# Designs tried in a protein design chat: VH-VL binders against Protein PARTING DANCERS homolog (PTD). Part 23

Target 1, 248 residues: Protein PARTING DANCERS homolog (PTD), of Oryza sativa subsp. japonica (Rice) (q6l5b5)
Amino acid sequence: MERSTHSTGWTCLPPPPPEPAAPGRGVCAMSTSWRDKQQPSLINFIAAFLAANSYRLNFLSISPDFIFNNGELSVAFIFETNWDCQNEGAVFSRVNMLKRQLKHLYVVVAVPTKEQNESFNRSYHKYGMKLGFPTFVPVTDPEMGFEKIVKIAHALGVCKQQDIISRLKNEREQAVQCTDSFLRVLTSIPGIDNHDANALAQAIGSIEAIAKASKKFILENTDLSTDKAETIVRFFRDPQYYLSPKIN
Short names: E, the ipSAE of ESMFold2; O, the ipSAE of OpenDDE; V2, 0.75 times the mean of E and O plus 0.25 times the DockQ between their complexes.

## First folded at step 12 (VH-VL; framework fv_amivantamab_arm2)

Design m4 (at its last look DockQ between E and O 0.01; V2 from the best seeds 0.00; counts 0 for: pae O 11.6 > 2, off the site)
Fold by ESMFold2, look of step 12:
Structure m4 (fold): chain C 248 residues (1-248), chain A 119 residues (1-119), chain B 107 residues (1-107)
Amino acid sequence: as target 1 above (248 residues)
Amino acid sequence: QVQLVQSGAEVKKPGASVKVSCETSGYTFTDYGISWVRQAPGHGLEWMGWISAYNGNTNYAQKLQGRVTMTTDTSTSTAYMELRSLRSDDTAVYYCARDTFLSDAFDIWGQGTLVTVSS
Amino acid sequence: DIQMTQSPSSVSASVGDRVTITCRASQGISRWLAWFQHKPGKAPKLLIYAASSLQSGVPSRFSGSGSGTDFTLTISSLQPEDFATYYCQQAYDFPYTFGQGTRLEIK
């Protein structure tokens, strides 16, 4: 099970290895009530998998089964490790209640047998469209289910934000940076596309200079909008930016 | 029920740009990603990039970095792919595809959009 | 980038034959592999996801196996509608990549 850094700048050879105490991909909170219902071998797998992917694991009394938080995005999961068609009403009742509390919710369901998969598909059709339920994600077994949970959190951009922060802290102690990593860092800023990144690189030249540039300077020397210029200034200067909640 | 409908065929000159739309229906748009895949005549499938309809994050194939922009409009449940500085080897059928498991399978595809680049 | 290599690049077969197509990843991708069928003028069609899980509506004569780096697609008894090009695709890490394709032709 390998963590990929190809798209997040950890694949750039010139920088030294990241500091061991630097922020990882984020924090994973696991519900204690969910944990206590599972086989210990699954919990051991999850803990080892999170450690291998540089997530800090906390056991908390939380309403969903998992919450992932990587500074800017918080996403919650219900993880049903043993689907039982007799319990479908209770599962969907819990999902409906939690989606009203939690705006960013996924439901991952392990359906290792054909019977369970068929039962899930019937229940999904019955409940999904009518009630506006969150996305249900069937998986073949609990271990792949948790790998998928981490993959969902990663693909929604959580690792990308943490990687930028970790790299910027390291750069304060290191002077060498690949040009390709430079552009990847800039495009990792929310709302900044490749055109914007090239405009910043062309006009200003370095990440340190961009981090110190005023909003006025960015607007005068690039074709970026006022909102994009503000986002760049806040990203580099507000130490609480990655802790701010995202609102849809 | 679930459907991805793409904009029509386009003919372009080298150096121009093209923007292909992918209108989705029958599912919750913001819960899925959209990948763009193209196929040049006589060639295999080539992944171009991905956009999260959830938060707008993108990842592009390195070959296309700097020439491609992918966006979404959640109010119309529509994804867009713009390819700039077109050249003759960009002639292809362009597909949008939905990921059922967030980037692990493309279960529903658009019908394809032929883009022809010729002088 | 994770390179996906398919073998063979083409195969000629008759209706009723058993056909096996191999896909190899340049690094371990666990079970994050999909198989697609593609006919000219149509969109690709998902057959198999997660290496071995059959997509809804796909006939049971299609099966997939493998984990890590080596994967196979098997058609147990070829039907006339199965003549197409087949692609594997890894979903382990960006950029997602396809194999070069395997053309399955009528003998």
Scores: ipSAE 0.012, ipTM 0.485, lowest interface PAE 8.6, mean pLDDT 77
Fold by OpenDDE, look of step 12:
Structure m4 (fold): chain C 248 residues (1-248), chain A 119 residues (1-119), chain B 107 residues (1-107)
Amino acid sequence: as target 1 above (248 residues)
Amino acid sequence: QVQLVQSGAEVKKPGASVKVSCETSGYTFTDYGISWVRQAPGHGLEWMGWISAYNGNTNYAQKLQGRVTMTTDTSTSTAYMELRSLRSDDTAVYYCARDTFLSDAFDIWGQGTLVTVSS
Amino acid sequence: DIQMTQSPSSVSASVGDRVTITCRASQGISRWLAWFQHKPGKAPKLLIYAASSLQSGVPSRFSGSGSGTDFTLTISSLQPEDFATYYCQQAYDFPYTFGQGTRLEIK
């Protein structure tokens, strides 16, 4: 009686194919010239932060410091990490040049000291910058600055992508995602909560439009307080806002 | 020396198109923009539009949207302005001007091109 | 659109006179204002940019002042070659717009 040991060959089902990597949020191009002027610690921070946020980092010889590509949208950034009170003209010259070349341009400036804030404010007026064109974003430190860069780029890019996709698939779902990204950017502004951000989104619809909106318009079309409306306007347009960052 | 040299005078019929050229020299063409300005007889200066020689971005006066096209040729450092569906009120001297970085000031001008629209 | 209003529309003056031309914007334009001189049969000439910056090669008798909505062009001592039409132009936002012009004539 030959006991045919049916070796139940446990066919090890091949591990399920790795879940498709969450579609990358986009590509961040960093200027090599900008990189070379920065502390290695900041570069490492940036690289890690981008990776954590599903951005691919590329190094390119580009004139802006950063270009974010999220689908069909490209957003450029000037990132001044070390404001020089004795050479502020160089920054504004560059801004004036690039604002003509790029459709979407933001300028992030680290001004951690009171002196730097004052210098920047004076220079802004001296060189006759247009309010809200481009959008200036003062920050207290470079790391915070870069986080804001990513938030802005992400919000704008996601909205654009979702608009395209929603047209093809589900407009409602895409609208919600865009709103979420938009809210994250706006709520990064001191004193602005989710309610405020939603009100702005509904009334105005885009960060760029908000940047150009008057205080009066905001007050007429939202339930924001006068103080909050002023904060929004100052954040995007008012050079005096650059003096407001809390200096430790 | 920085110079902008425009094409010669044109006489056109209503409904026709005109294309004016602006050849530039003496500077890096792609570093600047070109604005077009016109002056009709007895009227003031009117801005028509702007083009970036760097990337070709344009902005046109709303009054001329759909009828005006601005282009650049980087190989020849030349800017072009085409105006279509010409009317009698398009009779004017047309100028190209270099648009600077700092203040969007028109610091260098072409000599002007007279365009006459007559039946 | 930003409207630019010049005053006066015309002015008669003599050689040696101080002449002042004003320009008002319908909204704040910071210092994004230029002044041009225009003579018949010639191309316009930039005099002042950024409200108060004198263009290279322009005589020092020309000066610009102002910010926000109100701007002024001043000719400190009028010379024979200064008789022309003057225009202000805002460069704050598209579309760029010119004032209606000020004709400076000999008295």
Scores: ipSAE 0.000, ipTM 0.524, lowest interface PAE 11.6, mean pLDDT 84
ESMFold2 (binder alone), look of step 12: mean pLDDT 92; pTM 0.934

Design m5 (from b1 with heavy chain G99V F101Y F103W, light chain S93D; at its last look DockQ between E and O 0.01; V2 from the best seeds 0.00; counts 0 for: pae E 13.4 > 2, off the site)
Fold by ESMFold2, look of step 12:
Structure m5 (fold): chain C 248 residues (1-248), chain A 121 residues (1-121), chain B 107 residues (1-107)
Amino acid sequence: as target 1 above (248 residues)
Amino acid sequence: QVQLVQSGAEVKKPGASVKVSCETSGYTFTDYGISWVRQAPGHGLEWMGWISAYNGNTNYAQKLQGRVTMTTDTSTSTAYMELRSLRSDDTAVYYCARVDYTWLSDAFDIWGQGTLVTVSS
Amino acid sequence: DIQMTQSPSSVSASVGDRVTITCRASQGISRWLAWFQHKPGKAPKLLIYAASSLQSGVPSRFSGSGSGTDFTLTISSLQPEDFATYYCQQANDFPYTFGQGTRLEIK
């Protein structure tokens, strides 16, 4: 019946305070960055589908593509609406980063052709066997993909796997560990202080996005100096830095 | 064609256990849930519990908590319900039903044929 | 647990009659209510889901209405094959619960 009066950013998310009971089945947060890359017809379908099923839709700057809050359970999704084997490494790197930050993460991938499905399966085995991955869910088209996203979120919420107190404790613990780990990784970079780390988190959002960001992108979206931006780019691309990060 | 085929009738003695299978076909098993529902002679339908074929999560009726276990086998697209420490009032027809999350109705849209479990003597 | 109460317990009616069965939930369940038809020796059959949506293959003489706590199933023109027991069931929260059933008999 009641709506929360607050909203928060979704980069390495702390759990929000418990929200008063909302009308319907819950709230769906969609990444604005993800939304802006999609065909408008898909966004219209998603909005209509959520409304028809009593979900409230919010557009937020968040690291995953979607976050569902079904009462006291939060679940996050990465939604790749058009599989491209040229960028497979970026997809799996993003999955690996987010799975360490989020307790409930699912990846839905649209593979409408047989060739895309086969390409995805090869990539999945390559990365999954070596790095471990959260659940991947291949689908034939983006609309079916979003329907499955909502089915997964609903099934998890309906199950109520843990009592309310246990779920809230787990989410708070994971959020604290995630935030602390995020800042520790960034401040382990020589010359990067807490202000720089927070600026990167606010502007770019995730360690994966920062690791892939160009020097130019960092400079355009943060207050970091050219020297600091170069240091960040080198840190994530130099095996010497990558394999043995130093925590400040 | 969506189909749920259950194992055959069973006769059990009090204190034994029974495990009913529900073999599914004609759909993607992991996209749906499975609920188990029973009907004792002269009584209405009673929900026993639910299992997600996606991740194995369960929810059981409080009355049966501790005596029931629901599982799935994704490789055979089969759901199972085991009821332990049987008593005479567990005599019933046991149904599995697919839980359809389409439009989030949680509709029990396709049912198995039922399995009669008789607990006597 | 959400208690589902059906009324009446039984109905006597003739072919061609309009029949209405009521179901009341002990707390709000939005539109998340289903109706089932159950004949002896057969599995239950879903008729209506989400209060008013007709399941595929179910005759249009069946309709459902209501939201919140009060729901109805209507058969607009009773046919011989409609004599059965009817159950409502809430799908809002675990445990999913059924009404006690309404037996529809030939008058």
Scores: ipSAE 0.000, ipTM 0.443, lowest interface PAE 13.4, mean pLDDT 79
Fold by OpenDDE, look of step 12:
Structure m5 (fold): chain C 248 residues (1-248), chain A 121 residues (1-121), chain B 107 residues (1-107)
Amino acid sequence: as target 1 above (248 residues)
Amino acid sequence: QVQLVQSGAEVKKPGASVKVSCETSGYTFTDYGISWVRQAPGHGLEWMGWISAYNGNTNYAQKLQGRVTMTTDTSTSTAYMELRSLRSDDTAVYYCARVDYTWLSDAFDIWGQGTLVTVSS
Amino acid sequence: DIQMTQSPSSVSASVGDRVTITCRASQGISRWLAWFQHKPGKAPKLLIYAASSLQSGVPSRFSGSGSGTDFTLTISSLQPEDFATYYCQQANDFPYTFGQGTRLEIK
């Protein structure tokens, strides 16, 4: 049974970069200020992981936490390893500053707890972040976060080396289009606003995935109300939802 | 102070080659790239190509592909641009510029003083 | 290749005037646009990078705005030293491309 993965064009998040077939080659610049704030165990993990993947590690006084150089492409990363629910504003201020200066910027945020995840989602909306500008990557732990950083950097580097310059240009445009379409679809659901849509995007990532998500999952991973979660589930799964007179 | 100092004016015949140097100082050479830009008389600025002083990677304008070679010497912090098979329409002032990709903006923030290359029969 | 179109090709103004130059890209370049000032016999000078970021040492009377395809350079109060040719340049992707230039002349 050939599961025809109908790539319904509704994926807001660029598909996870294909697993790098080969260890990436390049240079990773780590911020000394970032390093000094981390646990030694994480630094050791990062160093070992980079070495195993044929990256050279340099320490620099840079504003982003990481810069990866793969061929002709440099990619910057903000890596928040310990989300502080009481100081989320500082992170977004930094993001807002750096996104104006950096061509390729990703933000990886470790949010291992439900509370942290909810805090992040609320803050994301509060500070007016647009989906994909920059791309945010929530993760459950710092090690996972760094693995994703390397995967992203490697994937982008490979694309550049293959002179697929046109592809990256199109990806940005496509990402914007996808995001807008995503938001439009979700906000077309009665009672769902931009905040809710963004929360869903962050937590689940695609319309297809949202359509398959359980009410419980939505409630556990977003700050949506029970009523809103139910509405979403009904919208995607209950044909009777469209037939019932909507009492405005 | 950050400076880019280029070699002097050149007069060449059609078919000849020219190599322009760009000596840099005041910064870590390998932390930046170098772009070359030219301006023909009565025309605007034209990007010729780019080289990374870090890894030697290059990207050339398609119009100049096969005729242009950019190189760097890290020991002297100097960039070079060689243009071969010169034509009259290659007569221009040639500039080197530092490309700041540290902040990933690719800004041409510092320029050399320019080198006049005249191609005449 | 991304084509950059500047407007106007030339402008005459007086000292103290507000001057606006526009640049349009043939496709979206996000915010990756730079503005340069070029005087005869001198090296080009970076004024603005990333569409709106003022280069260090550049007077505050210069400002840049725009994103996507449409960009603007503004000189709030023209000074005698500002008469020159101005170029926009996209820094989104290779090949880098310049606008055709705008010559700012004394009225």
Scores: ipSAE 0.115, ipTM 0.663, lowest interface PAE 2.2, mean pLDDT 85
ESMFold2 (binder alone), look of step 12: mean pLDDT 93; pTM 0.948

Design m6 (from b1 with heavy chain G99V F101Y, light chain A50Y S93D; at its last look DockQ between E and O 0.01; V2 from the best seeds 0.00; counts 0 for: pae E 16.9 > 2, off the site)
Fold by OpenDDE, look of step 12:
Structure m6 (fold): chain C 248 residues (1-248), chain A 121 residues (1-121), chain B 107 residues (1-107)
Amino acid sequence: as target 1 above (248 residues)
Amino acid sequence: QVQLVQSGAEVKKPGASVKVSCETSGYTFTDYGISWVRQAPGHGLEWMGWISAYNGNTNYAQKLQGRVTMTTDTSTSTAYMELRSLRSDDTAVYYCARVDYTFLSDAFDIWGQGTLVTVSS
Amino acid sequence: DIQMTQSPSSVSASVGDRVTITCRASQGISRWLAWFQHKPGKAPKLLIYYASSLQSGVPSRFSGSGSGTDFTLTISSLQPEDFATYYCQQANDFPYTFGQGTRLEIK
C-alpha cells in the first residue's frame, strides 16, 4: 500500500492586487549582495518594472533582499530566486534570523519544478515555520515573484490592511528597534550614523514609526540635527524622492 | 573633476534637425540624470526635458513634445538631445546639466558649457 | 504647470549692499526650489538647492529661505562678481519651471 503522501502544497495566496496607485508609490531598496547574485536580465526586469510602477530603486547594503517603503509602511522581502533542494536550511536560517528583526517580512521563493516545490513544502514543515509568520509566497519564476513582491508591498501600503499590520506589529515591535538590519537600513541613509540610528530606535522605535514621524517629533525626541531630521523625512515621505532611482 | 562637455555650435535651416551631445566625466554616469535647458536671446532659462541615465526614463516639456528626443549612451557616458523640425524661435544656447535626484533635491548641480544653435533661412 | 514669479525683474545695487530677491510659486512646492546665478557667456551656476541648502563652493553670503509658495534669495554683502541674472527653479513637479529671472546690475 504505497502511502501517496499528498504533499498538500501550501499555496500561500498573496493578498489581492491593490487598486492602481497614484504616481510616486514609494522607494524600493534592493540589497547589493542580492543583486550581485542575480542574472543581469532579472535586474533589468526589476528596474524596468519598478520604474513602470512609479517606484524609486535604491541599492543599499541591507540584510533583507528588498525593503519597500511608501511613507506609511516598511515591508521587507526575502527573495529566493533559485531554490536549492540540497541547501534549504540556509534559506530558513536566514528567515529565522530576519523574522525576528523585521516587523513586516515576506518570503518569496521561486520553485519552478515539482521537485523544488516538494522540497520547499517539506522544508517548510521541517524547519517549523508557522503559517503567515512570515508569509511565504511560492512562485514559478523570478519575474512572477517580483511582481508579487510589488503587489504585496503596494497592497499593504495603500489598502492599509490593518489586520496584517496589527498582527505583526505586536510581535515584532521590540525586536525591530535593536536589530542589525534596522541599523543598516537607517545608516544607509546618507548622513545618518550609528548614533543617529540608535537614537531613532530608542525614541521612535520601528522603521514604520520613523517613516511616519514628523520632523518636529524627531527633533523633539532625539539629538539629531535639523538637517538629519529633514533627510529622514525626505527619505521616507518625499514624493519627489520616490520618483527617481538612486544607486548608493 | 566632474565635467560636462557639450558639442560645438550648430547652424541649421528651418525644418532641419540638430543633435547636441553632452559628454560626462568624473562621476558614475548612471547615478544621475541629465536635464536640458535652453536660453533664447533676450529670454530666460527654459527647461526642455530630463532623462535618467539609470533607466532611460524621460520627461519632456509639453511645448517640445514630439520634436525632442533625449538619449544616453552609458558606454561613453554621453547624453544626447535631438531637436527636430527646427524653427527660428529654437535659436538658443542649449545646456545639459547633471541632475542629482537624491539628496540634492533634483538640483542641476553641474552644467555643460552650452551649445549655440542658430536656426536661420 | 507651476508658474514661478520673481521679484524684482531688475535691481540696481552697490558693492556691500544687502540684496533680496523673491520667488513665488503658483502652488505649494514645499522646499523643492533652487536658485541659480547666470552670467553672460557662462553656464548657469547652482547656488541654493532645497530652498535653503547652500551648494558646495558657494560663498556663505548667499542664503535661501522659504517654503510652500514664497521663497527668498539673500546676498548679505554684494561683491563685484555677484552682478548677474538670478533664477529660481521649482523641482517639485514636472515640468520643471524657472522664474523669469532677476537682473542684478551695478548702481
Scores: ipSAE 0.000, ipTM 0.502, lowest interface PAE 12.7, mean pLDDT 84
Fold by ESMFold2, look of step 12:
Structure m6 (fold): chain C 248 residues (1-248), chain A 121 residues (1-121), chain B 107 residues (1-107)
Amino acid sequence: as target 1 above (248 residues)
Amino acid sequence: QVQLVQSGAEVKKPGASVKVSCETSGYTFTDYGISWVRQAPGHGLEWMGWISAYNGNTNYAQKLQGRVTMTTDTSTSTAYMELRSLRSDDTAVYYCARVDYTFLSDAFDIWGQGTLVTVSS
Amino acid sequence: DIQMTQSPSSVSASVGDRVTITCRASQGISRWLAWFQHKPGKAPKLLIYYASSLQSGVPSRFSGSGSGTDFTLTISSLQPEDFATYYCQQANDFPYTFGQGTRLEIK
């Protein structure tokens, strides 16, 4: 049984689920299609944070990636966690369509590398300046992106507690520290670049999980080449790795 | 063009109150916050507080608790800061600044021109 | 409250010099730090946010670095228009606080 697709509110958006009768700070709706594209570690972080702060998290078939709602006000977000210059036109076309349907819309874009940031800046000048709005928020990583989403919702009064932004900053701080160590370990592997490390982070999530991952699992869940996947598996499992001839 | 225009300079006696206005234009007022920052002669910048233009929530510097009130009027896109029980050490230039929540941090990205408030006996 | 301490209090430099200003927080603030430039008779101007992100329209000779408690603003090649007072500001928790300022003066 499906919910009505002709619901009111954000024009093309389904109605939010009923609010709980118990104390809650608000409702965060996350798009199911967006969720299914993300690493589970990011989704688990978001879900745990919202639950710990008495936010109801609902997974819905909605047009934006997130909607925050407190019963009086709503704000919507597009959250692009993997900027790619090859798909810039599709991103800005989606923004253009949604801005006509949504009163409060923000676009958060993760650009963790210099190349992605430069690419986004060029695309923003090409498309974003002409749009005039919504506000675009480039961030260095997805956790910072979610922190910004919550901060915007709080500033607009959709969130019920002032301290949620401070708690999110603290959790983001811990995630950034873990991510830095994660990237340092992975990029120390010969032939593994920053793109490869990010792909592994997105698909698998932890050094422990990567160390236990099969070559097949890495190939199925990342864009890494067969050679790179083999190198990763051997790096973690072959005690003689550094004494072996390098494979070209 | 985003612009914050503050009310003019004021001269006050100790014990009086002052209310400084910050009229905004060129952006959606409710999408951003407003912070107030002052600078006394010969001193650095001092954050006074913040107000959400969306719902009126505030946070004030502890030093000023009980003496400061920040408000907004969404119909005129204007923020106000009232400082009561003025002292001579409240003589300063008072700035309003837009707080950009949609950037990577709570950036004070656009500032008003400043309002000189002089408190003299 | 989180105290922000800048060093040095002032620096004399010539056009073309590389200048470094440091800022220390009394407790960890992650990367929630901004840098401002303030000239007499003008409102402060945002240079850097989130410790190292350059504000739009700010020249690339300005850069920021650091995390935790120790932060640095660097001007790689000083220009005549860069003589001003510089402030760091933490945005980790309310109340937000500024450093005491660093005056950058002409030799």
Scores: ipSAE 0.000, ipTM 0.408, lowest interface PAE 16.9, mean pLDDT 78
ESMFold2 (binder alone), look of step 12: mean pLDDT 93; pTM 0.941

